# VHH binders against Esterase OVCA2 (ovca2), part 7

Target 1, 230 residues: Esterase OVCA2 (ovca2), of Xenopus tropicalis (Western clawed frog) (Silurana tropicalis) (a4ii73)
Amino acid sequence: MAATETPGAAQKRVLRVLALHGYRQNERSFWERTGALRKRLRGRADLITFSAPLLVPDPDAEPGAGDPDSLQDESRGWWFSNPEQNSFDAMEESKTCSGLEAPLDTVAKAFSELGPFDGILGFSQGAALVAIICALKQQGDPRFHFDFAILVAGFKSLSTDHAKHYQQPITVPSLHVIGETDRVISAAMSQELVSHFENPVILMHSGGHYVPACAPQKKVYWEFLDKFLT

## First folded at step 20 (VHH)

Design w5 (from v1 with T109Y)
Fold by ESMFold2, last read:
Structure w5 (fold): chain B 230 residues (1-230), chain A 123 residues (1-123)
Amino acid sequence: as target 1 above (230 residues)
Amino acid sequence: QVQLQESGGGLVQPGGSLRLSCAASGFTFSDRYMHWVRQAPGEGREWVSYISSSGSYTYYADSVKGRFTIARDNVKNTLYLLMDSLKSDDTAVYYCAKDRTTIRVYGTYYDYWGQGTQVTVSS
């Protein structure tokens, strides 16, 4: 018996979203910390988490432990605001940083090896990098092809090396998720980043520094993501 | 073309040991995470273990933790699984599998695996 495709039937698909973790996280811890969000997005979007390239030193770690691959599964970061100390602080101005070659190469490998991706999501330091990637994509960087960005607890990098990325309005469709009581990335810091995006969607929540996924918030995520399912 | 060839399986008594090998070719072995997976009769494939590109990081399924050791030799392009304290529920075909990516990503993204080697644990 011949099987036929029904004409005009809409095929359901699930958006693929590359997810960039925060400072001192890794691919596994970010998968765990996004569990509630991933449940709320089931059937709409899948998150793909991966590790940032820089090992963040643990001041309490054993000296000389460090096989690089073992340490790569521990705390990771995208860049250091203080390259002499291998450390990062979002409120620290810096003339130099550890550079973006390694983190951008790592994200580019994710696109080439695991893509295509419909969107990109970042948390905290990861969101700050996502904003820079949006600017690079807008300028024609062929490594980065996606339709939208979700920036959770995002901020504008204070490194002077990064300032060029904020000179033009960013037109990538964006959802910005901001915690009213966030003591790590203040709402004011996130609002400064928002000012560099055109037509941002903003989700305010009453909590602090985390990826929110409570029931009232799911509608905002769903409505944003549904724009890209067609 | 990627080639993976497992060997070292066989019949062993409960409590016994085996060493599995996987000869790899057709890709840069030293820059890839590698995996062991197994499939018992009538069941789906179960992830067993992975090892980082340098061999310094390993991770194991709870069912084998403390009994199995994954290792690699990047000069010989060979992956190993040292299996101790074998139980009847370890009976399966064991496959080595190549990770798809050169970066650390959550989840397993195999793109190639071998024909497998049978491990049977029986009295």
Scores: ipSAE 0.444, ipTM 0.765, lowest interface PAE 1.3, mean pLDDT 86
Fold by ESMFold2, fold request of step 21:
Structure w5 (fold): chain B 230 residues (1-230), chain A 123 residues (1-123)
Amino acid sequence: as target 1 above (230 residues)
Amino acid sequence: QVQLQESGGGLVQPGGSLRLSCAASGFTFSDRYMHWVRQAPGEGREWVSYISSSGSYTYYADSVKGRFTIARDNVKNTLYLLMDSLKSDDTAVYYCAKDRTTIRVYGTYYDYWGQGTQVTVSS
């Protein structure tokens, strides 16, 4: 562990952004994988990464591995589209899923314990949850207070239990980051989610499934974030 | 009001073992991540390990990995550090520290720590 941090300053000199990782990531791997973005945002925004509540089984793990308390790389998820197998597939149409109670509680704890946050960012499955959180905030859920959302490789959940969250246009200011060659979350899937937001800002990039941070993309992030420093 | 009291330190030979304890009061122990931190003479504080609120997740600094085990007893509100294969480089004051969070966040967010207990590894 590298960083010691004391959040909660009264001045909004640097934006604080709560960051939700993708399926099979965790707080450490997402912090590492957002390194380029964090560098580009230095002086404008700080990202705070945290882990989703659900352990995702490693299908290649051997039973009876050494010391169960030994340090292990673990994979986390926000919800499962197949609760019987503890698995998730963004293209799975399902009526039931593992539910949102645990992930929403985990995000709410991040707000209460580490907040305030100016914005929220999500990647992949994390972005899908961010969209739902935006809808909940808009409907008056007191757990979630923020001014903007950044949705990287976002998509609309295909679980019918989640459909209620997409019934009204989402008016939270949003930046949607979409990879032209993303083979995990297609651009079409991300554009479907965009259609539920009012006045979205869209950053298209030529790459695949990652959080982009090259120099041209920096300007789009900066211009979006600067709206919330005034 | 928050109190953390470390104990179990002492003098041991290289290769020996010690078990540190930290009695916690003044907060809901079972809801908080807990840490061990150490400070060698003339050095800054070095993070050693943390454990999740339920005890289901643990993580260790590379310097102690495979030799130290963090554990907790949420009935007795007690945090433990089991130290095996001790080396002279492990000589330090060991502190128990309370995380301000109930979730796993990248980084370390202490808001309280105890008085410390001395561990000395000398042949």
Scores: ipSAE 0.479, ipTM 0.789, lowest interface PAE 1.0, mean pLDDT 85
Fold by OpenDDE, last read:
Structure w5 (fold): chain B 230 residues (1-230), chain A 123 residues (1-123)
Amino acid sequence: as target 1 above (230 residues)
Amino acid sequence: QVQLQESGGGLVQPGGSLRLSCAASGFTFSDRYMHWVRQAPGEGREWVSYISSSGSYTYYADSVKGRFTIARDNVKNTLYLLMDSLKSDDTAVYYCAKDRTTIRVYGTYYDYWGQGTQVTVSS
């Protein structure tokens, strides 16, 4: 009697998503901030969080208080709108930004070292960078291979150096998550970014500047991601 | 070929201290995050600590925080683990592990580890 090995339940493919944090966050803090989302995406998508290359100075850090423990929660940024002050403001129009070379190289390393990824997710400044990465990918940048983008609290960079990335419509499948009461990145700012994407899915939520993952949002996330599980 | 060789393990009494070393070769040590992991008998592998390529950033498991210190010498291609206030629960084989990445990532991504060194904490 040949034991018919029941074909092992095809382990449902879990999507891998590279996740870019916001300004003054890091891989750990953003992991924590995405806890609710990760829970909702369990079995469908895994988020991989990593740190931006630039250290953001703590304005309250006393010079020399090198408490080794203080290094544990370093604030990171993808670029500075004010390189002289090593600071970033999404509303700041800057003629000179810290170059995108370092942040793009960091993201590229993530793709090369931890890939493949099915998608990319960004929050706030990270979302702005994701939009640029989508544009670069569309232009044939070989460093970036993914099928979809999720942009939470996204905005169009006001850097003159970044303007070129918004000249053509972005065709990467995208989900834009927008907080109606977001005071950091206004809904209007996010909508401006949305206008640069073709066939975007838009998820509005009543909340502020965070990654939402309530029941209504969960449905939208699932619907969006399920398109890529096939 | 990537090689990692752990040393410095031994028998120590509770409250004692040990210093583990890991000699690394076969890769650019100075550009990699490095980790210590441990495995107790009958248990799974447990992450202990990691250190950034430059040594400027360190992180510890809650179980060893405040007691263990990870360090590195990039000139000597050596990783260290200073273990103070050792407890019986620290008894395990300790492994040096090479990170897959050159960037700061949340999670544990190892591609190589050594043969390990035995640490036994017993009265």
Scores: ipSAE 0.690, ipTM 0.884, lowest interface PAE 0.4, mean pLDDT 92
Fold by OpenDDE, last read:
Structure w5 (fold): chain B 230 residues (1-230), chain A 123 residues (1-123)
Amino acid sequence: as target 1 above (230 residues)
Amino acid sequence: QVQLQESGGGLVQPGGSLRLSCAASGFTFSDRYMHWVRQAPGEGREWVSYISSSGSYTYYADSVKGRFTIARDNVKNTLYLLMDSLKSDDTAVYYCAKDRTTIRVYGTYYDYWGQGTQVTVSS
C-alpha cells in the first residue's frame, strides 16, 4: 500500500524585504521601530535591517568618553548634506554632499550577501535612498534586483548631485507611506517624491514621523504585497 | 575550503577565567563578521557574541555581557573569547562561526562553524 504522501500544504511564500533605516538610526534601532509593522506582516513579509556606512557624531559626546558600550547604540547615516560637519538635513540644499558610493555599495553588499530580496523598504533618509536605488535599478544597475519598493516618510533629496536620479519617471511598483502631521518630513515633501513615480500607491496616515502599522494601514500593506506573492 | 578550529576550552571552577581561540582559514577573515555560539547538553545552540570585521563593533548576549570579551587579530586570522567570572551555566561546547555578511545587519547569519571546544565550569 503506497502511502499517498498528502501533498504538503504549499508553504506560503514569505516575501523578503531589505529595510533601510533613517538618519541617526541603525540596524537594531530600526528593527525595534518596525516592530509593529513586522508583526502585521508576519507570514507575508520578513524585514531585514542593516546599518548605513556613516557614523553620525553625537553632538553631546564628550571627547574621550568612549564608553565601549556607547558604541552599541551608535547613530548611522546614509549620506551627509554637510560633509564638513558630518551632518544631514533633509531641508538643506547642498551643492556638495558626501558621495553615494559608500551607501550604494553597502546596499549592494546587502543584496549580494543576504539576497535575494523581493522588495526594498526605506524610512526617511533611507526612503530617499530607496528612491534613488529604484532609479538606478530602472537604468540597469546590476547590483539591485527587487520587484517593489515601500517608501515611508520619503522625500526628494535636495542635493544637486542627486538631481539626475529624478529626471525620468520611476516605474518600480511603489507604496508611499505619508504622515499628515509629520514635522520631520512633511507630507508635501513626500508628495513631491511621489510625483516622480509611475502608478504609485499612496498610504496617508494621521500620524507623524514613524512607521505606521495600525489596522487601516495593515490592509493597504497586505493589498500591496499580495500582488507579489502570486 | 573554509576551516575554523576552536581551542582553549577546559575545566574551571566557578569564578574562573578561560581564553578561547579560533583559527580561521580558507576565506578572507579580515572582511568578515565573526561569532561565538555555544551549546549546552540537551539545549539548543545559543548565540554568545559577534565582532565586526575591523573589531570596532562588538555585541554580547545578555547572559554573558560584562563577563565575556570578544576580540580578533586579523593578522593572525584568529578570533578570541575572553571569559571571566565563569558560572556553571556557561558549561557548553563553544563554536566559532563565520558570518555570511561583511556588513552590519540585525540577526545572525552563520554559514560555517568549527568542531567546537568544551568548556566545563564545575566546582
Scores: ipSAE 0.693, ipTM 0.883, lowest interface PAE 0.4, mean pLDDT 92
Fold by ESMFold2, look of step 20:
Structure w5 (fold): chain B 230 residues (1-230), chain A 123 residues (1-123)
Amino acid sequence: as target 1 above (230 residues)
Amino acid sequence: QVQLQESGGGLVQPGGSLRLSCAASGFTFSDRYMHWVRQAPGEGREWVSYISSSGSYTYYADSVKGRFTIARDNVKNTLYLLMDSLKSDDTAVYYCAKDRTTIRVYGTYYDYWGQGTQVTVSS
């Protein structure tokens, strides 16, 4: 038997949002960790999660103990700030990093194979990549076509290879979600990224490093998303 | 035209083993994740396993983890499912399915599957 693709999603208007996970997550763990948000957005937006291309080594793994079935929960990352050690640290000011070709190609495949998407969402390292993608889209990159971005615990990459992406104001409509007690990506780091966006919407929450979705916050997400239901 | 033809099913005793094959044509097999999906009598389809385009990355449903092994041969365009320690609950029609995408995405995103091969586990 064969299935055919249903003509576009316009007849049941629910926004489609491509979702980029954080460092050491993957498509399954991010789906699980966004469960509360997805419930609050039901009927307004669907999140589509996928895995970053780079495998992040487990430093505690024992040699020769590997099991093919253990791949189901492998940790992934979008880039390394230290390519010699295959590691990432958001506070590391590096002159070299792993390139962006692989992660950008992976996101581009998501757009071409699973699109169209109305928006893009990122968490932590994923949000940092989303900001770079917004800059590329604004510069006319044909791989990326969306109307808005949601950046949860976002930050500006400190890699010199990425600095060119922050030279011009980003006009893509954006919602920035910032945790006041976030000890991984400080509020100051997220506010630095916000300063590169024009007319950003900011959602501050009292929590730490996670994707917030409690009842008071749903109205901010709803109001932002409803602007794109046309 | 995308074609997927499963074979290798049959009747086995509990605890037995079976090897399923799926011959693929009409698309670039080596560029696609491939899946096994099964359907027990009177039930909907249940995802069983998938394998990455190169074969280096595999996933299994909890119900079959440790007992089944998915494999592929990109020269022969063939997908395999090696089934060990079979249980009565494994009785189903098994389908080979083509992934729509070349990346790892959460959820079931396959677009073509074959006619299936029957696996029956009983005394």
Scores: ipSAE 0.489, ipTM 0.784, lowest interface PAE 1.0, mean pLDDT 86

Design w5 (from v1 with T109Y)
Fold by OpenDDE, fold request of step 21:
Formats: C-alpha cells, sequence, structure tokens
Structure w5 (fold): chain B 230 residues (1-230), chain A 123 residues (1-123)
C-alpha cells in the first residue's frame, strides 16, 4: 500500500504590507484602527505599522507636565504644512513645508530593516505620502520596492514643493478607498489624487474618515490583493 | 559579531529588588531599540519591556508595569532593568534582546539575544 504522500498543503504566501498612519497617529493607534481590516485580511496580507518621524505637539499639554507615562500616546506626523506652528492641514496651501527627507528616510528604513514588502498602504496623510513614494519608485528610487499601493482617504498634497511628484502619471497598481461622507478628506480630494494614477481600482464606501472593512469592502480588497498572490 | 551579556540575576525574597545589566557590543547600540524578555521553566518566552534608541520612549508588559523600569546608557553600551516588588511569578531567565529596527514599529523583532541571567523569587 503505497503511502500517497498527501502533497504538503503549499503554505499560502501571505503578502507583507507596510502601512503608513495618518496625521496625529502612531504605530500603535494605527494598528488598532486597522483591526477590522487586519481581521479581514488574515491569511492573505499582514500589515506592519510604524511611526512617522515628527512629533506633533499636543495643544493641551502643559509645558513641563511630561508624565513619562503620557509619552506612550505620542502623536506623529509625516510633514508639516505649517512648519512654524508644527501643524498640518490637508486643505492648507503651503509654499513652505517641512521637507520630505525625514519621512522618506523613515520609510526607507522600514523597507530596509523590515522588508521585503509586497505592498504599501497609507491612510490620510500617510496615503498622500504613499502617492509620492509611488512616483519616486517609478522614477527609479532604489529605496522603495513594492508591487502595489493601497491609498485610504488619499489626497494630493497642496505643497508647492510636492507638485513635481504629480507631473507624470503614476503606473504603480493601486487601490483607492474613498469615503463618500468623509469630512476630513473629501471624496473630491481623493478623486483628484486618483486622476494621477494609471488604471486605478476605486473602492467607494458610504462612511467617513476611517479604514473600512465590511463585507462589501472585503471582497474588493481580496480581489485586488489576489492579483499579487500568484 | 553581535554580543549581548546579561548579569545581575540572583535569588531574592518576594517584595525584593534586583537590577539587571546587559553589556552590548558588535553593533551600534545607540541606534537600536532594545528589549528585555524572560522565560520561565516550562513556559514560552515572554516579552517584558522595550526602550527606544534615545531612551525617551519605554513600554512594559502589563505583568510588570509599575514595578519594572527599563533604562539604557548609550555611552557605556549598557541596557538595564530595574525590578522592584518582585513576585514569585517573576522567576525566569531574563534575556537582553536586540531589535532589528532603528525606527518605531508595532511588534517585536528580535535578531539577537544573550545567554540570559537567572532571577529566582522565593520565600
Amino acid sequence: as target 1 above (230 residues)
Amino acid sequence: QVQLQESGGGLVQPGGSLRLSCAASGFTFSDRYMHWVRQAPGEGREWVSYISSSGSYTYYADSVKGRFTIARDNVKNTLYLLMDSLKSDDTAVYYCAKDRTTIRVYGTYYDYWGQGTQVTVSS
């Protein structure tokens, strides 16, 4: 009786996705905010969250009351649209922003130290940065190697210094997730960004400014990601 | 070659205190997150604490929060764990672990650890 060696169930490759948080978030808070999505992507994709390099001042923090324990919930940002105030607004047109060197270096370190990654995901400000990273990758930046991008509540940066990144169509395979009732990043803003991508997949949801992961969205995520599991 | 050497373990009574040290060499210590982990007999390895490269950010497991303090001296390439109010459940081999990252990441990514130092808490 020849023991038919049951072909070892080919351990289904799980995609690795580097995930960039929004303004005033961090690696932990964004991990928590993506809990529903992570659950839906279990066995298909793993998200890795990390923190932006800039500390965002807490407007309510009394000078000197730095409870060592309070440092656990530090708000982070990728860049400031108002460097004088150390603040960011996606609607602010700025001629002077904090440079992208620090955020790009941080992302590059994530790729080098935690990679390889199959994809990149961004939320809000993180999504705007992901779009720029896609452009840089396309231009041959050796720091960034990935096959796809997911942009949740994405927008085009209004910084004059960033305008150069939108001059050419971005060809990186992309999924854009847009909230119809998003009051922070309007659907129109996200659609503007979409217009800069070649052959984008668009996922509209009826909700606001968050990472959606209901049954209808799950299907779209799976369909998109399955293209890269082969 | 990366080297981590733990010391300072011993036998203490419940409620006692210990100070562990870890001497690091073979890498740029000041650029790395560092961790303490422990392993009790018959149990898996448990994460205890980590500290950022600069020492400005620390995090603790719930089981040790309020009792343990992680610190570092980047000039001396040394990691510390101050353990107060020790309990029998703290009995374990304690390991210093090097993080593979230089950035703030959610999760634990260890690439090297030492031989460990034994901590025994017994009445």
Scores: ipSAE 0.692, ipTM 0.884, lowest interface PAE 0.4, mean pLDDT 92
Fold by OpenDDE, last read:
Structure w5 (fold): chain B 230 residues (1-230), chain A 123 residues (1-123)
Amino acid sequence: as target 1 above (230 residues)
Amino acid sequence: QVQLQESGGGLVQPGGSLRLSCAASGFTFSDRYMHWVRQAPGEGREWVSYISSSGSYTYYADSVKGRFTIARDNVKNTLYLLMDSLKSDDTAVYYCAKDRTTIRVYGTYYDYWGQGTQVTVSS
């Protein structure tokens, strides 16, 4: 009697998504901010959060505050639009921006050390960087391998140094999540970024500057991600 | 080849103290986050603590917070775990673990473990 090995329930593949935080966030704070989304994506996608390389000065930090590594709740950034002040503003047109070498290297390390990843997710400044990474990937940068991008509160960087990354349409499958009442990154800014992507999926929500994960948004996330589970 | 060798375990009474050591070789110790994890009989592996590359940042599981101290000596390529106020629930094999990453990431990612050292807390 041949024991019919019951085909082990094909453990449904869970997508792995590298998630880039916004300006003045870190791996922990962004993990917390994505709690609702993570709950909605349970069984479909796992988010991996990591910190940007630049420490953002806290205006309220006492001079001499210890080793940057000792700060439990330090603010991080991907680049500075004002390198002299170590600050970033998405609305600032800057001819001099901090280089993307450090942030790209950090992301590359994440891919190398924690990969493979099926997708990449960015929020705010992280979303802007994700767009650039998509462009680089499309140009054949070997550091970045993924199948899709999710851009929450994304925007086009106004740095002159970054302009080259928007010259060609980005063909990476993408989901853009846009807040209608976002006061940090306006819907218009996000729409501008969308215009640089081919066949983008757009998710509008009525809220502000956060990662939405209500029932209506869940449906869109699922529909988008299910294309890559096959 | 990456090698991690734990030592310092033993039998101790409740309320007692132990100091664990982990000798690391085969990789650049000073550029890695390091972790302690433990496994009690019949249970899964539990994360205990991690320390940043420089040693300036430490984090602890709630179960050991205030009782355990993680430290490192990058010159000696050694990781330490000072365990105070030990409880019966601390009985486990303790492992030194190398972090998989050189970046700051949320979660626990290990690529290498030692053989472990047994810690038994019993009256």
Scores: ipSAE 0.692, ipTM 0.886, lowest interface PAE 0.4, mean pLDDT 92

